# Designs tried in a protein design chat: VH-VL binders against Protein LST7 (LST7). Part 6

Target 1, 242 residues: Protein LST7 (LST7), of Saccharomyces cerevisiae (p53237)
Amino acid sequence: MSSTVISLAHFCDKHGPRIISVTQSAEKGTLGEELLVPDYPTESYCESCLLQFPEESTRSMRCFIEDVPFITTQYSSIRYQLLNSIIKRAFSEETMIYDNMPFIFFDDLRGLNLVIGFKLYDENARGNERRYCFILTVDSRSHDDSMKMLSEHWNFIIGGFDKMIAYIKNIHKSEFLGKNKTVENNLETLNNNAFIGSYLRANKSKFGRNLVSLTDDKFLFVRIHKWNSFLLHTVMNENKLP

## First folded at step 7 (VH-VL; from b5 with heavy chain S31D)

Design c2
Fold by OpenDDE, fold request of step 9:
Structure c2 (fold): chain C 242 residues (1-242), chain A 119 residues (1-119), chain B 111 residues (1-111)
Amino acid sequence: as target 1 above (242 residues)
Amino acid sequence: QVELVQSGAEVKKPGESLKISCKGSGYRFTDYWIGWVRQAPGKGLEWMGIIYPGDSDTRYSPSFQGQVTISADKSISTAYLQWSSLKASDTAMYYCARQPYEFGWFDPWGQGTLVTVSS
Amino acid sequence: DIALTQPASVSGSPGQSITISCTGTSSDVGTYNYVSWYQQHPGKAPKLMIYEVSKRPSGVSNRFSGSKSGNTASLTISGLQAEDEADYYCSSYTDSDTLVVFGGGTKLTVL
């Protein structure tokens, strides 16, 4: 089982930091069934937390690249606690600058983590913004090996995430402008860290929205899965970390 | 102004049931968690549990799991803490407080409800 | 039970700066920036003074500041005033089944 995982997480207005999706790889020549998650009631999730595939009954996505299975699920069945801890830490970091330089943190428990955050405007969200991050986790106790891997694939990894984020932002913008032709100016305000007091203000009717809804792309998570799988495969082929 | 108003002081005997209330106002009650915190006389703050009134999602501290029941009625913007059978050790001040997310900070706080359980 | 460690008492003279520590573990304060501080006057409900380690709510004096290093969060009160005499509690998210844990509280006396 690969030690490298890619997660998409967000800061839920209800729950705080939550995982939306996890892409993992299994051993070559296997089906990766151990990475699949049992059936879970989606109704128990906030709308904003939901991993949504085009087929409503689909809870996971699997693909094969050179006989290696890649699986995307709502959560990791085998790394649940780890990844939850990671995303909670990531969102708590003051250095989290959305849409800026990625940040890295390492510890003995959580391994090496590369985090890239981004924001999307949403009037139905607390503070009128949704916060997300992609996280590449190298689940290894070897800092040196992990850093070596990241360094060797830095441009590729960052480029990949940047492309994904850019795509998400672009389609979100298009959707937003399509609905609200007059509000071009509000999208620029997302760059300003005006987080202060937003949680305490009595805002009008807020409700959860997932990324599919925000972007009007029902295939968004399919795309993310494909991108993540490709990224993982590329990184893994060159450097297998124990 | 956002405020939480709790029910009045209670004097009970061991074995009696009790339900105290916390009413929120000045904000959308369904969009924030309500936490309950116990403070025994002369002691510190103790987290009991939380409820999200929007869907009644509830979490308990292990120490209070099965000991109390947290509930909410969103129609009247009220959260509840209840005991089926009070003990003398339940004597304490009980606070409700608003939380922005599941493990977020508490603000504002209710004024507290003093519960005295004595024979 | 997971508990955050605070000094039982701290004292200072008017105009001085005092610091109250809150020590946790790598499962709470040491890893996450979800630390809050509350002020409680006798017979009153707690009041939020600091959240997320260093953020100050509206209406709270700028004399109150928060920081964190390692497993220890700190509340600093500058320009100590008589009105600052109160109990102070820290809290933090924790990885345990207890989502939020409080410190034991610190009694601040203004001499």
Scores: ipSAE 0.886, ipTM 0.948, lowest interface PAE 0.5, mean pLDDT 90
Fold by ESMFold2, fold request of step 9:
Structure c2 (fold): chain C 242 residues (1-242), chain A 119 residues (1-119), chain B 111 residues (1-111)
Amino acid sequence: as target 1 above (242 residues)
Amino acid sequence: QVELVQSGAEVKKPGESLKISCKGSGYRFTDYWIGWVRQAPGKGLEWMGIIYPGDSDTRYSPSFQGQVTISADKSISTAYLQWSSLKASDTAMYYCARQPYEFGWFDPWGQGTLVTVSS
Amino acid sequence: DIALTQPASVSGSPGQSITISCTGTSSDVGTYNYVSWYQQHPGKAPKLMIYEVSKRPSGVSNRFSGSKSGNTASLTISGLQAEDEADYYCSSYTDSDTLVVFGGGTKLTVL
């Protein structure tokens, strides 16, 4: 099992912090079959919390980089409870202000964690925004050793997360503006009553939405899987980017 | 003007059943959890459990699992707390409160329902 | 079997500042910033005063503030007034099936 993983999480309107996906590696030269998880708990039935690949029956994604398998699933078979604790702490940190600026935290139980939070506008979400983060977790007892490893890859990981976040935000913005042009036109026809406009805006139907739906990109989680696998592979071996 | 209004005080005998209610208004009832909190006379607050009225997802504190039933009728924006067989130790004030997510803060609170179980 | 520890009582004079403590463990207050504070006057329902350690709901006086250090969260009331006399409870998320626990409560007396 890898000592370093990348998670994508969100703050669900119903559940609070929930992991959407975790990417981890298996031993070089293996197929990583022990990391594949076909079953999802009933609680992951929430649409906004669900990891969804293009083929509906697929619950795990695997790729190989230099014979190292990388697996993305919704749950880590060994670290499920620990990762849930990590994201609950991450979303509660005062430095989680969703400004695309990274922050870190460390403790003996949860290791060293590098976090970047971001938001997507969604009128179907409470407060009209959905909150997400990417987390790199380095599972080490030594704060100094973990900080040294992280500092050597700081710019690479931050740049990598920033690129994926920018991609998600840009395709979401394009999809959102296209679909909400009709709503904006309808609001113009109702603008003669500020009370009605406030009522319509405040009382829009609230429900969970998957990132695939928010971006209209059925391959979004495949792209996230491949990108996170690339980031992890680089952090875990001798061939590092400066 | 978010408000939770609870049913009135109850006086019961041991072994009787009871169902008390909590009606929400001024917000979308199905978008928030309703939690139940017990306060025995002169004592502190105890979380009993929660329900999400939107899909009836229900969670219980281990201390109250099997002791009460939490339910909701979203068509009338009402949550319920129910006992099948009351005990004298069930004498307490019972509050409902809204929670923004499954372990979130409590705001607002209902006015409370005093349940007295006299032998 | 997690408990949040509060002092049984505190007192202060009008105009003073007082602090009420809420001590947990690394399974709750020590790790997470999901601490809330509630004020309860006699015969009344609790009222949310502080959430997520330091955030104040609209309509709550800025005389009320919250903070956390280590395993201890604190509610500070500055410029004490007679109407602040009440019971105060903290609560926190826990790493357990209980999810949320309350402290035992603190009676604040304004002298």
Scores: ipSAE 0.766, ipTM 0.891, lowest interface PAE 0.9, mean pLDDT 86
Fold by OpenDDE, fold request of step 9:
Structure c2 (fold): chain C 242 residues (1-242), chain A 119 residues (1-119), chain B 111 residues (1-111)
Amino acid sequence: as target 1 above (242 residues)
Amino acid sequence: QVELVQSGAEVKKPGESLKISCKGSGYRFTDYWIGWVRQAPGKGLEWMGIIYPGDSDTRYSPSFQGQVTISADKSISTAYLQWSSLKASDTAMYYCARQPYEFGWFDPWGQGTLVTVSS
Amino acid sequence: DIALTQPASVSGSPGQSITISCTGTSSDVGTYNYVSWYQQHPGKAPKLMIYEVSKRPSGVSNRFSGSKSGNTASLTISGLQAEDEADYYCSSYTDSDTLVVFGGGTKLTVL
């Protein structure tokens, strides 16, 4: 099983840092059944945390690239604690710069993690913003090997995430402008300071929103799955970490 | 102003049941967690558990799992902590506090409810 | 019981700066910046002084500051005043089944 994983996470107003999706790869020639998650009630997830596919009954997505299975699920059945720890750490980092540059952290327990954060404006969110991040995790204790892999594929990886994030932002912007013609200027000025006071004076009705809803793209997570799968396959094909 | 007001002090005997309350005001009660914290006399703070009144999602500390029940009535912006059978060791100050997310900070705090359990 | 470690007591004179430490592990303070500090006067409810290691709520004096290094978070009180005499508790998220853990508390005496 590949040691490299890509996660999409967000800071939920209710739960704090939560994983939305995990894309993993299994061994070549297998179906990757071990990466699938059992059926779970979607009602147990808040709207903001929910991985939503076009087919409501679909809980996971699988594709094959050169006989390697890639699977996207709401959570990782085999790396659940690890990834939850990683995302909690990622969102707690003060150096998290949304939309500017990736940051990396490494430790023996959590491996090497590349994090790219981004924000989406939402008046129904606490602080009027939704915070997200993509995380590429190399689940290896070898810092050198992991860093080598990242370095060798840095532009490709970063470019891939940038494209995904740009796409999400663009469709979100289009959706937002389509509904709110009067607020053309507010999408670019997410004032970080607005977040600090919002937990004390939440007079406006706040509720969870799914990323699909925010972007009005019912295929968004399908796209993310495809992008992540491609990214993982490309990175893994060139560098097999033990 | 955001405020949590707790029910008054309780004096009980071992074996008795008890339900204390925490009423929130000045904010949307359903959008924040309510945590319960125990403080035994002369001791420190102990996290007991939390409830999200919006959907009644609850989490308990392992130490308090099965020992107490946390509930909420969102219609009256009130959270509850209850015992089916009190013990002398339950003698403590009990605080409710608002949390922005599941493991977030506590702010504000209720004034506390003193529970005394003695024979 | 998993608890964060605080000194039992700290003392200082008016005008001095004092620091209270809160030591955890890699499962809490050492990894995550979800550390809070609370002030509790005798017979009163705790009050939030610092959240997320270093953020200060509105209404809290700028004399209170928070930091973290390694597995240890610190609350610093500058310009110590008589009113600062209280118990101080740290808290942190933890990877355990206990979502939030408190320190044992520190009694601050102003001499």
Scores: ipSAE 0.892, ipTM 0.950, lowest interface PAE 0.5, mean pLDDT 91
Fold by ESMFold2, fold request of step 9:
Structure c2 (fold): chain C 242 residues (1-242), chain A 119 residues (1-119), chain B 111 residues (1-111)
Amino acid sequence: as target 1 above (242 residues)
Amino acid sequence: QVELVQSGAEVKKPGESLKISCKGSGYRFTDYWIGWVRQAPGKGLEWMGIIYPGDSDTRYSPSFQGQVTISADKSISTAYLQWSSLKASDTAMYYCARQPYEFGWFDPWGQGTLVTVSS
Amino acid sequence: DIALTQPASVSGSPGQSITISCTGTSSDVGTYNYVSWYQQHPGKAPKLMIYEVSKRPSGVSNRFSGSKSGNTASLTISGLQAEDEADYYCSSYTDSDTLVVFGGGTKLTVL
């Protein structure tokens, strides 16, 4: 029952492509406990890679839509290696253009994948930007069946990803511009002396930042979980699959 | 000018220990991985492992796991490659190189440290 | 699948173009675009010539270009010069614990 999933990933300055979250459904009428990964000690993760819920100890989120459980975790022991391969391919594709233009790829191992990449400005990141993508993965079908499902839901899926991406960009932009108003004025002054401005930027330490920190929204991943659950439920419920 | 400068050539006997160094300058040393690459005489390049000096996260190629120790001292922008007991087959040129992420390209490279182990 | 195959040697005359191949599998070159090329003159450290299949770092001549098709990446050197005589290595990310693998190297001889 995990034939279709939605992932959020980023290109970490330290690790390269990393999964931040995966949203999956379980069988209707169950509690979805099999999708909660086995209790394990978390490895040390960089801050930018971490799925962070408001409750400090929470590692997963679960909701129910019409008696179907939807679970979001950072890892899935059943699919961890496959999802890592998918994101490493996705971020390396020439068509990965961080302007909300979707692309797809397919192979027998990785299934059909619909990808939309986006960027957020962050002066603490290498190159002053952090790169992300949302991925819809359909992995248990023939190429023709997967393309039919994607074709029938194309506008809905892309529109759904676009809306969440726009939300993230807007609250990030509002928080960044609000915090950096004085810095923007100082940058104008420093532009009269490009050497001094370059020196200040060169000395700033780089460090990872979580999406929660970048947006100042401690419920951001709860919102992403609920939105992705809605998208998955709609795609699966419409019975557009053969 | 981003630069990696390695310690000088070493001539050793089997069973001796050795620690060679790689000092980075012209960039934030803690923001990049330092990888180690071996080149045996007349042979190609072999990736040995990598360290992220910012948090000392260290990864080894399976072929070198347990055979060498990779470490770093971020306070002096220096990475190290270390053997507890050298063998003749360790005779090689050893390079350090900077990588932007854990499997990224190598740029720049250090000048190399020739290690010769003979009885 | 972690092995990258390069020809042992290739040769060309000054002014000609040559291509060096780097063949992998669907576990590396065939799936991912994390291929790099390095030039190594005798007794010197390798130098990055191409990264991410086709990108050229600052200071590398535009006579060097990279491409990929299927499981094979290619380094093309146009307008061969004597100074291009060197060993050339490809590298790639691979689906394995090693993460990065090098090809066996290609000795380019300028005739």
Scores: ipSAE 0.719, ipTM 0.869, lowest interface PAE 1.0, mean pLDDT 84

